# Designs tried in a protein design chat: miniprotein binders against q9h3h3. Part 241

Target 1, 235 residues: q9h3h3
Amino acid sequence: EDGFTAEHLAAEAMAADMDPWLVFDARTTPATELDAWLAKYPPSQVTRYGDPGSPNSEPVGWIAVYGQGYSPNSGDVQGLQAAWEALQTSGRPITPGTLRQLAITHHVLSGKWLMHLAPGFKLDHAWAGIARAVVEGQLQVAKVSPRAKEGGRQVICVYTDDFTDRLGVLEADSAIRAAGIKCLLTYKPDVYTYLGIYRANRWHLCPTLYESRFQLGGSARGSRVLDRANNVELT
Short names: E, the ipSAE of ESMFold2; O, the ipSAE of OpenDDE; V2, 0.75 times the mean of E and O plus 0.25 times the DockQ between their complexes.

## First folded at step 18 (miniprotein)

Design vB9
Fold by ESMFold2-Fast, scan of step 18:
Structure vB9 (fold): chain B 235 residues (1-235), chain A 83 residues (1-83)
Amino acid sequence: as target 1 above (235 residues)
Amino acid sequence: SETIEVTVTEETSPEEVAEEIVKALEEGAEKVRLTAEGPEAVERAWEAIAEVAKRLGRKVKVESWRVREEDGKVKVTITISLE
């Protein structure tokens, strides 16, 4: 999103998180009900602020699927934010390593693979594949944005519980590919989201840790995963 | 095909290990296998790998890594090469 400031993106994210979510919770709902739920709430048709002609008449912030073993843990976000303010005031360098230590200290470890798709059949098909992988236990939790009134791409977020666990991050990538996803994926730790690290941030940090590109026949995992900032190829 | 073995601990300097690895690769080593035990040592191993890529100005490929849990400690072995 090159057209928005970090402040605007943060405000939009907070608003979406605070508005109601449409949730399929596999911890309390039988897997046999998933297909009907997906048919009722295709993300290309669910509108952000509600519309009598869409599946929702009221605002929806996110459409989400929780796996059977999903256990939410956002860590100490308040402590993280206080420490971040202190770090900025201290004059110490703001680097990926410093943010990583801040996240570990405050147990803000979750992260997510992101994919951006235009509204339509491909988005709905991709979301259905991800949702089934979550309910079947190959992924832990995922969400997708509803359709914005101005149009534009929608985002699917597939979460892992610990961004410092590189193998866990790669296993999620593998499961996403196994679900039939072939588009570009980027991985972002939630600490960056909480601290407002977006494109064109003040500290010139890359807002994502990894990129995943589908490679037909070129990788045993179905993808190449790069830590581009450090020039290290993980698969 | 020469493979160099390197052990990384929580006392290990990533910059010092990177210098050793760079020298070995420039002298003809094809692969380097780093072994680290515990989360601090494992992160230092990854920092050394990033520093190798930086110093050589080349992409480093992780060919494989193995994770084992022994006596409640995580032991990681990472094998790298140049691309």
Scores: ipSAE 0.413, ipTM 0.813, lowest interface PAE 2.5, mean pLDDT 86
Fold by OpenDDE base, second read of step 19:
Structure vB9 (fold): chain B 235 residues (1-235), chain A 83 residues (1-83)
Amino acid sequence: as target 1 above (235 residues)
Amino acid sequence: SETIEVTVTEETSPEEVAEEIVKALEEGAEKVRLTAEGPEAVERAWEAIAEVAKRLGRKVKVESWRVREEDGKVKVTITISLE
């Protein structure tokens, strides 16, 4: 009865922390190599643990593409957390506006469009479209989860620099749609992730700020974007 | 009541974490505590919780969550149970 001790789970978790990302960095790699890279590492075939017969022999945490303008900036996450703890202790009301103000104050402004897709051709095709859009400078950075051993949906994350910049968020949606993506998209600020704002939280905060639905024959954007916080259609 | 600790890293898939949680709960753990460091790990932790609920067909209750800063990194501790 080899009960996986908390230590073994911790060791596996630590080993996972050391798992490399498969990254295409357009800052250092010619765009002409993207197609070969995509063919080598299709997300539906890249396995989390490097299963036999997978394109990766080693564990992979994420598959990512960095655009030429990509600059990682996390802001003052420490200050954000301290302010969040103080706010919780104060008993003051917490609103989406409160979180927005905290994010602005601490410069924790990144957010992402999320799409969930089943493993297969549609996922790989979607990822290829997104990756190309990143390399071409229409998007800044994107990542996709590898295939899990048990299967399940894979997630593609497309980042924007500022979730408070509505135009930038909408432009990213347009770029995703232009890449041929037709599935439901949800937009989540990273600040919500940092602060553990999940569905059914005690503050009744919606962790999704925007929802994008594909629309045939609609606006030039090809999508309908809903502001979930205000329940207002933006397009 | 036994609380099982699960560490979530930026390298750990939500599905793997969910499997560990499910196993712990099936083995009789009353609570599972997830620790995630950094935004990627935190995202994966929440995704794992959602996956656990899906796999078990049961509602997962978030008992508590804490956000800490350690060594310039965001550390989130989430404790869950089954409803």
Scores: ipSAE 0.022, ipTM 0.348, lowest interface PAE 5.8, mean pLDDT 85

Design xH1 (also named xL1; at its last look DockQ between E and O 0.82; V2 from the best seeds 0.79)
Fold by ESMFold2, look of step 23:
Structure xH1 (fold): chain B 235 residues (1-235), chain A 85 residues (1-85)
Amino acid sequence: as target 1 above (235 residues)
Amino acid sequence: SPEEIREEIEELLEKAEEKLEEAEKKFKEGVDPRKARELLMEVFMLLWEALRLAEKLGNEELLDRAWELVQRAWMLLVRLRELYK
């Protein structure tokens, strides 16, 4: 019950980046192999540390699918961190606009839609739909956490390459919904991740830019998207 | 008592900083990055407890010390990830 559960989970997620990943790379692997790969490595069965009886015998940090057009670019993360430290000592205000400018200046523009699901069929089905959307070109790259020993919720991250491109972010939301996803989605720019800015932060910043809620029979997208920074509905 | 809680917080912060310095040394030397990562996860566990206790006391100086160590640890974790992913 401590008030830092989300921050602890974020640190575990960052640490997991350094363990091996299970990757389906559409740039080098035929799309016809995807279904077999998904069946071999369902996220509800792949274990974080390689439990006996799981498909993996060694630790796995993430399960990922790279689309055919995926081109990795994390930007100038070192320069971003240095500028952030200088900003904190300058006495200048730290606002969402300040973070946006840092991200633009240092080309750290990626972000992700997040969804949290319990282990089981719903998670595996959701992941399969997302993975197919990536291989078919509607989404660019996604990853899902493996099952932890404690059996808590797992996360699917669906990346976009530029959080300042609002239409691109909304197109990704639409593609996720077209894959049959009905749960709450939240969108977080990577700049907040690299600077360690989560819900409990010293600057009272909100690291969630957008929330997407499924809306059957409502707006044209089938979802209701709220801009958290401006408190404005986009759909 | 409040004094016992204050001493516990200071012990947590001192232990966290010692582990953080060890992780920073391993990073600088380019040695054993997985151990450096493990040290950082231990640092975070110590710091979350220090923050919880410092909030209970309402001690702003200890809160500031803990948050500064959190940022320092997080920045190193990101650098480790970027270098050894």
Scores: ipSAE 0.728, ipTM 0.877, lowest interface PAE 1.0, mean pLDDT 89
Fold by OpenDDE base, look of step 23:
Formats: C-alpha cells, structure tokens, sequence
Structure xH1 (fold): chain B 235 residues (1-235), chain A 85 residues (1-85)
C-alpha cells in the first residue's frame, strides 16, 4: 500500500463517521445483553453498505461500545483548525510540541490505540474481548470498522481521553492485552487526524506516538510500549 | 512525456479545486452534508493521482499545490463530520 492509499483509507474512515453507527451503550443497556448484541452484529459480517445477507440492511459507519464512564467530548475542533491555519500562515516551525500545545489549548486531547485484523473469527473474538472490557469499565469506549466490499483488514479503535496522560495510555494498553489481544498496537492522537497529519506529511511529523508489542512472560502489562517520538521503551 | 504528465497533473488539480469549491459552497448553503462528503471523496481521489504523478515528475510546485488542496479538503471533511457528533 502506497502512502496515498493509507491516507485515502483514513479519509474513508472519517467519512464513515457520518453514517449510522451500531452502538451498544452500557449507560442505558444492561451488560447482560452484550453477548446477544455481539452475536447479532459480529464485525466480520456487518457490511459497510448493508449488503444482502448481512445483519445490517443500511450503511454502517462503525460498530461501537460505550462504557459507563463514557462522555463524548471532542473539544474545540473549530478553534483548533483556525489556530492550525494561522500557524501555517505564520511560517513558524511545526513540531510535535507545537501540535501538543494546540491540542491542550483547544482541549482536543483524545487518542486511540489501533489494531488491524483480517475479517473472521479472530477479529470477532478480539472485538468481543474489547467490548467486554469496555462494559466492565476497564476501557471507556471502542469502535470497529465494518467489513468492506473488497474485504481487507478491519480496524479496532480503543480510545483514551488524554493522549498527554502517559499512564492512562499505558493502562489502556494493559487492558487491551488483558482482553487477549496479541497483535501490534499503534497509538494516535485525534489531533493529528483532525489536522490531516498522516504518515506522509510535508512537516515530517509522525502521527504514531506509541507502539505496543505483545511480550510473552514479560512484565505484568504483557507488552512492550515504545515511545516513537523519543525512541524510548516505556515498559 | 514530462510535459504531458505536467498537463495531466494540472488538469487533475483544476478538477479537484472545482469540486472542492462546490463542496464548500454546499456546506456553506446548508445542503445535505453527505453530498459534500461525496464530492470530497472524489476530490481526494483526484489529488492522490495528482500527487503520484507529481512525485514521479519530481515537481515540487505541483506537489505543494496538491497538498494545499488536500489540507483544504481535509479540513472541510472534519467540519462536516463535526455536524454528526
């Protein structure tokens, strides 16, 4: 996949936010209903456009689970964009520190652990583990992309409230690992997404702040987390 | 030829800009955000091709113009998305 394919997929993912979501909300729905909901809407079978024979007849942007403590707060995205445009016009250097300060100033602090999995049992099993962790309060919110027509990998996103809270980011990694997830995880702040900063950007900014690799027999966390900006292992 | 590739890039950029302006207009007028989204997806496809060709040509000016349009289109997509939160 060329760099532009990845950016297009990111655009498609953002565009999918505008379509209806299949949501299990633990704030309003008993936890005892989760298993039935997971069985009804396995992400490997839910289709992006509601294909014949899929559990959904209408387009679905995302499948999501909201925990008891979930509070949607996107911050001041409009103010962030205006400040970003002004910064570009100023000709001032743009650094990861600059983006961090913009995010803090405008309260756009959300970030997510990302995992990519092929459609099938492993994906559905992974999603079920994540969904349970959310409903049990170990995680706040997660979403998974529906199956595309052409197939390809589906993405599970597990959110944290503050990408600047390293402990919170690490706790989410631990909870994901405890749910039985063994694949590579990457952590991306939403501010990078909202500003159109991808892997290939003119500022050479890396949108991935952390990488988590599963480790057998290691620390209580079951993973090694790398700070990509500083190239330092945190665990 | 390099000249033909340049011309193709310029055509792609022009087409992308026109569609982007239409999407911005629809957004400003309060038209169904999904229509603007559809236009933006077309804009991105045009711009990815323009970028691929500009990289192949090694033309920094055309690369910069394409990236500027990508950013403008992306900012609009984010604004459209915020309407559904």
Amino acid sequence: as target 1 above (235 residues)
Amino acid sequence: SPEEIREEIEELLEKAEEKLEEAEKKFKEGVDPRKARELLMEVFMLLWEALRLAEKLGNEELLDRAWELVQRAWMLLVRLRELYK
Scores: ipSAE 0.835, ipTM 0.937, lowest interface PAE 0.5, mean pLDDT 93
Fold by ESMFold2-Fast, scan of step 18:
Structure xH1 (fold): chain B 235 residues (1-235), chain A 85 residues (1-85)
Amino acid sequence: as target 1 above (235 residues)
Amino acid sequence: SPEEIREEIEELLEKAEEKLEEAEKKFKEGVDPRKARELLMEVFMLLWEALRLAEKLGNEELLDRAWELVQRAWMLLVRLRELYK
């Protein structure tokens, strides 16, 4: 009956950005230390608010790995919000194209591949594979949510610099697949995150731009990618 | 009854707006970002329930009011995150 679970989880994820992060930063830490760090902080065991017996005594918002070349750029989020309010006040139609244009104008270009996994070995194994790909330079940056008090699925986010760069988005998908990930992936631009575009949004927009499904073989990519915004198979 | 559900939605919206105004005041004054965040999470919980009930009633005016408050709360949450991450 509750159609707003995804919206609430999204609000919790945004709020989590404001709590401390556990970060392996490959810009300053040698790659040889990664395996010990992953063993110390498996995402299935790290708790959101710190619990007895968990690896953390204090709240943790995110567990993240930064690649050697990682250079954060959020763009002009303030300008994006002002333009969004003006667009809504204008009464003009709100479409994927208008949101894409706002994102380009305000340089809010980053986006992420999302995967949702239940707490356990498969989540920890998937995260370890992603983390190694980041440290080895096949991916730029990634983060994973800690375990919520009530349990439930956790999310791994693998970021790319520019959601309008299809080649870059597809290269990230290939690297994720090469890391052994076989679950459904969806790609969401950060502009949608900042504007609150989720499942039940008022404009009936698809909340993701791309979808990737694992395929055993026959194709060079090992997955089928659909561009949902333009209704094009990228496979 | 439909009238009791309508009254419940209006009470949820009033409570959400009061908490949202408190969070906005804290943000404007630059104080207590953790409490402002906590208030916003409470606002969202109230608004999700208001939306669920308004959708079952089929009342577009109440749906519009609830979504307006969701947008307002979301924009403030993003502003808090930008300043205090």
Scores: ipSAE 0.806, ipTM 0.917, lowest interface PAE 0.7, mean pLDDT 90
ESMFold2 (binder alone), look of step 23: mean pLDDT 86; pTM 0.851

Design xH10
Fold by ESMFold2-Fast, scan of step 18:
Structure xH10 (fold): chain B 235 residues (1-235), chain A 85 residues (1-85)
Amino acid sequence: as target 1 above (235 residues)
Amino acid sequence: SPEEIREEIEELLEKAEEKLEEAEKKFKEGVDPRKARELLMEVFMLLWEALRLAEKLGNEELLDRAWDLVQRAWQLLVRLRELYK
């Protein structure tokens, strides 16, 4: 596929945040209602812009599940943007370390494990597993994209509070694997999302911090997690 | 020809900047957030094509100009999202 398809999908994802969300909020809704909600809103059938023949007649940006302890904190995004503009005009090198420091300074610490799946049973099954893990308290929050009008893969995002907390990032990977997920996962800090760091970025930065692959072969079930920035195996 | 490709890139950049300025004006005035978002998506489509052609042409100046506009548009999309999410 062309080199900027991923960048445009990222822009669409950012724009989708501004449309209504379909949310199962475990802070106010009993866990016993989750299975009915999942059956009503399978992500392979929910349409991005609404269709009378689908579960939604109006546009939906995201389908999300909030855990019982979920407390949103995006940090100081405005301060991050001002510092980013200053960094770019300063001529100083733009590196993973510099972006990490900007994120810490402005408390923009959240990040997410990403998985991309084609519309269908496997996507809906994966989402149901993730949603149950969130409601049961193994994960904090997750969202999945609706089906785009142009077709293509959908994305499940599983968030953690602090991308600098390696143990927390690895614990989320373990919980995703325990939910039955076997596909490739990549981890991206939200600071990269806010600054537009994607596959073909002008600074030639790796767009993800970690990669998780389901273990194949004779060893016990688990995953191998690679630190992409430092090219070091963590598990 | 290389000159025709250069002219096409410059036309794409000009159209993108015009639409971006319209989106910036709507954001500054606090009006039509969904139209501002639509304009930004159109800006990105124009800029992705400009970048593809500039890479093919090997023109660093045009690549830099296109990336400057991508960053400008991206940061506006983030501001719009933060205000209207």
Scores: ipSAE 0.815, ipTM 0.919, lowest interface PAE 0.8, mean pLDDT 90

Design xH11 (at its last fold request DockQ between E and O 0.87; V2 from the best seeds 0.85)
Fold by ESMFold2, fold request of step 22:
Structure xH11 (fold): chain B 235 residues (1-235), chain A 85 residues (1-85)
Amino acid sequence: as target 1 above (235 residues)
Amino acid sequence: SPEEIREEIEELLEKAEEKLEEAEKKFKEGVDPRKARELLMEVFMLLWEALRLAEKLGNEELLDRAWQLVQRAWQLLVRLRELYK
């Protein structure tokens, strides 16, 4: 919407992957240690570059929690990029179906629910709820951005392992809501992220597949989920 | 004037491509990945400005050139991330 701010924030997020991460790994760390870890590293106080007075003295790219079932795999990202270049020069139409097929072919199937929150208690509380859901096995893996020097909004990413598995994506949404999250959620497959496909892209693709809105007293999942590609409510 | 804006876009694209080539050289040599990342972030800043100006002119050629450099820079950033994450 505003120039290319969203695109630059996406580039900064990709660049942040290269800095150290603060990780609570349920595969190797007892669940009883989670609360102390959360208290030590609240996302509203962990700074991107280790500012004075922050809990970290070194740069932190992300704060993350890995569930017991987490299996890290980016898929064939280099092959995906090569196929994407070939597609662009082929003259064939570039559509959501084409992107889906590229993702399947190259095993780049992960995606994420995104929520954006200002620094402070609400962010730290939301993150703690998500982190507990991951350690308890309702979610598989999540990360949250550290505080930027400007103190802008931060993002919590809750990953799913297969964006083509609609039921799995909806189950993750339900688990997020069960953790007490009430803000707007949007879902973006990682294929769009790796290919650099933003809201304002030349192909007019919509990188947001789903929107989830909190719904009081509603469905079993506590949300209304809209399929953005087909403009159809799934709940 | 439109001509002054076009010249400014050309300057931004030239600077961006120069920095991108430097980042690509560092990546190929396997050296200094943090500097390569810093160069890429500078490339993106230059390209966002070039795109904003090119959209103001409605110049399709300059828009295409800027977006091609964005894609090239993004691909390198992802490759750096894959190697050094």
Scores: ipSAE 0.815, ipTM 0.931, lowest interface PAE 0.7, mean pLDDT 90
Fold by ESMFold2-Fast, scan of step 18:
Structure xH11 (fold): chain B 235 residues (1-235), chain A 85 residues (1-85)
Amino acid sequence: as target 1 above (235 residues)
Amino acid sequence: SPEEIREEIEELLEKAEEKLEEAEKKFKEGVDPRKARELLMEVFMLLWEALRLAEKLGNEELLDRAWQLVQRAWQLLVRLRELYK
């Protein structure tokens, strides 16, 4: 939780996109092969830069599972960046509403539920549950970071195609909980990722749109979801 | 002292800008994308330290300068990732 840790981890995550990914692609690979693939590449053992003692000898940026219907669409990121630069130099206020409008205009609509777990059995078990939900069609796509050299927490990202579709975002939360996930989840739109909006951002924006907390035995959904900007409980 | 902290921040910002300019040149020329990425990670490390010290000093102008460089570096990292992913 120190200073700019979230910002630095975000920069490392963006940089990791440029290295090779280990992908189980359900569009071209039978679902029956998933369990063997998960056993071969547990995220607690796959190392970021590779070594002879890990499943990988070469660098790995991400471990990912693509659902049968997965169709990647990052929108017009270049156009978003140009509009962002213009907004910053214009002196106009930078607000969640303005960023939402930029995202819609440039079709940068995807977002993700984030969970952070220490390397070990619980991380591997959580990832396996998420991966099965993706292959079975309850979730669209997910990725998990490999083990960093320093051994900090790893992140699982579960994507939805449209952060403005609240019902779709909540549906993904329900599917994550049904997969057995009990840790804190936060939801971040990719537009915030591209614009560098994290904990210490200079515009004092909340860096996530939703927060989900597991609730033992009480909730019909298994979780309580909060709209962070409006301070409204949705479940 | 506040003066020594200010000098340290200025040195961090100067080093960050030099490395950022080198990364921008590599991007513009379409060469060494992995080296450009390494330079950007070094830029971020320098800027996080500059921001920490500027917050401690309470100097809004130095904070603004550091954040402008963070945004410049961040947008280059995004451009680099989009082209060399």
Scores: ipSAE 0.839, ipTM 0.926, lowest interface PAE 0.6, mean pLDDT 91
Fold by OpenDDE base, fold request of step 22:
Structure xH11 (fold): chain B 235 residues (1-235), chain A 85 residues (1-85)
Amino acid sequence: as target 1 above (235 residues)
Amino acid sequence: SPEEIREEIEELLEKAEEKLEEAEKKFKEGVDPRKARELLMEVFMLLWEALRLAEKLGNEELLDRAWQLVQRAWQLLVRLRELYK
């Protein structure tokens, strides 16, 4: 994408958190209703602003599925922000280690596997697979962006509780692959999102900690996971 | 001209800062967070253009100013978003 399109889309994604969500909550809704819910709200047809003919008449920020073990915990985001402002004012170097320490200190540890797909059957099928994995307890929580008016790719986010727990991150990758997902996955901590760190950031920090590529006949995980920070394969 | 580009960047930055201050004021006053969000989206659009032009001009000072405003705007957006959690 040219210029700052990715950064703008990231701002839009953050802003979308403020609009109503379409949620399937497995804690309160029987798993037997999932298929009907998926059929009612296929992400390729749900529109960001409730366009005429869409399944939604009102704006939708995200479509989400919550697993049985899901507990919302974003940590001390306010404390993180204050520390981040102080750090910038101090003129101290900002490194991935600095960000990791900030995240740990303020308990902002969530992260997500990201996949980008064009609207259509492949997206809806991928989402259905992820949603089932969440409801079955293989994943904790996932969300997908609605269709934009201008089109473009939609993003599926699959969350893990702790980006510093490498095993948990890898287990989520395995569950995503087991759900039949074969596209490229990237893993980004939420702390990077909250701090506005994307590919074009002024500190030249890489916001992607891990990359997963599907591999036919590979490991039991069916993927190769690369630690981007250390340039080491983990699988 | 480089001078015209510089002037355009400065105008963009000024406009972005004014809108950002308005958004911050709305937030502080407890006005509907969505109104502040709308302003912030406009701020970002202005700042992306400012950054693009500043990169084209190779002006580090203007780049730094633009990025500072991006961060300030982003942090406000995060604060607004936290109201809905």
Scores: ipSAE 0.861, ipTM 0.945, lowest interface PAE 0.5, mean pLDDT 93
ESMFold2, look of step 19: ipSAE 0.784; ipTM 0.917
ESMFold2 (binder alone), look of step 19: mean pLDDT 86; pTM 0.856
OpenDDE base, look of step 19: ipSAE 0.848; ipTM 0.943
ESMFold2, fold request of step 22: ipSAE 0.807, 0.808; ipTM 0.918, 0.928
ESMFold2 (binder alone), fold request of step 22: mean pLDDT 86, 86, 86; pTM 0.855, 0.857, 0.853
OpenDDE base, fold request of step 22: ipSAE 0.856, 0.858; ipTM 0.943, 0.944

Design xH12
Fold by ESMFold2-Fast, scan of step 18:
Structure xH12 (fold): chain B 235 residues (1-235), chain A 85 residues (1-85)
Amino acid sequence: as target 1 above (235 residues)
Amino acid sequence: SPEEIREEIEELLEKAEEKLEEAEKKFKEGVDPRKARELLMEVFMLLWEALRLAEKLGNEELLERAWELVQRAWQLLVRLRELYK
């Protein structure tokens, strides 16, 4: 993408949190209702700002599925922001290690696997697979963006509770692959999202911690995972 | 010319800061959260263009000023999201 399109899409994604969400909550809704809900709200047809011809007439920020055991914990975002401001004014180096320490100190531990897909059948099929995995308990929570513009890609975010728990992050990747997902995945800790670490950040940090590529007929995991920060193959 | 590009960047940064200050005021007063969000999205559009031009010009001072405003706007967007999600 030319220019700062990716950076602006990240800002739009953050802003979308403030609009209403369409949620299938497995904590209060029977799993038997999921297929009807998915048919009613295919992400390729749900529009960001509402349209009489779409499933929604009003704005929708996200379409989400909450697992039966889902318990949201964002940590101390306010404390993280204060510490971030202090770090920037201190002149101390800003590195993946210092950001990891800020995240741990303020309990901002969640992170997410991201996949970007064009609107259409493949997106809707991928989302249905992820949603079923969440409701069945293989994943904890996931969301997908609505259709925002003609020809623009949509994003599916699959969350894990603790980005410092490498095994947990890899287990989520395995569950995504088991759900039939074959596209490129990247993993971003929410601390990077809150601090504005994106592709063209001023500190030249890699904006993701892991990258997962589908592996044809090879491994038990179904994927090859790279540690982007250390440039080391994990699987 | 380089001077005309510099003037364009300065104008973009000035407009961005004015809109950012308006959004900050709305946040501080606890009013119009959706208008504050709209202002922030406009701020980002202005700043992305300022960054593109400053990079082409090779002006480190203007790049630094633009990135400082991006960070300031981003942190306000996070605060707004946390408060009014």
Scores: ipSAE 0.815, ipTM 0.914, lowest interface PAE 0.7, mean pLDDT 90

Design xH13
Fold by ESMFold2-Fast, scan of step 18:
Structure xH13 (fold): chain B 235 residues (1-235), chain A 85 residues (1-85)
Amino acid sequence: as target 1 above (235 residues)
Amino acid sequence: SPEEIREEIEELLEKAEEKLEEAEKKFKEGVDPKKARELLMEVFMLLWEALRLAEKLGNEELLDRAWELVQRAWQLLVRLRELYK
């Protein structure tokens, strides 16, 4: 069964940030070069630890595309960690509201829409669509995991600046759908990622704030979005 | 038996804490970040198994101990990532 595989994959994803990234940076690279870059580095072929038979001989942590307006702002992660440790020892309740307040106080506001796809044509096609949307300015930044040694599902992460900005989160979902993406999407704030809160956690928190399902003709945005925390349909 | 499973969990937790302490030492000394990361991945593998067994056994004390070590290891992984990304 699943056990703690999702938790371990999350740890591997955090660790991957420390290895080299393959980046198309639209702030400094002409958009006309994107198609060649996508052909050179299809995520189904780029290997996590390198392989002479793949596009990379050395380890790659992530394949990423930065939009023209991308300005990284990770906030005060050190301050967040210190406050989290203090909260855990204080005996104060740990709730979604408390975590939201910690995130705001320390400016750790980014979040991401996640999609999980098996290695192959559909993954590469989905990534190409997302990458073009980023370079064209409909999305700010995105990354995709390389192929793992075991060949499990890969993840595409599409980031937004502020998880508390519901309109911004929903606009990103709309842009993902406009790029031709039809698979299930889930949205997770990075504050939960930094605090190590996943499916199994002792505070009974749901780290997924939103879930998006493709719906042709049922929604103006091309999808039905559920607020998981409040059990409310937003579209 | 429940006693044998408890002993196995305690051994997993002990091994995880030893490897975690080694990773913490490397982080404090500012050396071998790749080795510290590798040690943390091993720590997580040991702790996931300890949690699985502790859940099966229904032992709240062992679950609490395993989750404390997970949080400790996770926060170190985040610190490594922030410093060496």
Scores: ipSAE 0.816, ipTM 0.920, lowest interface PAE 0.8, mean pLDDT 90

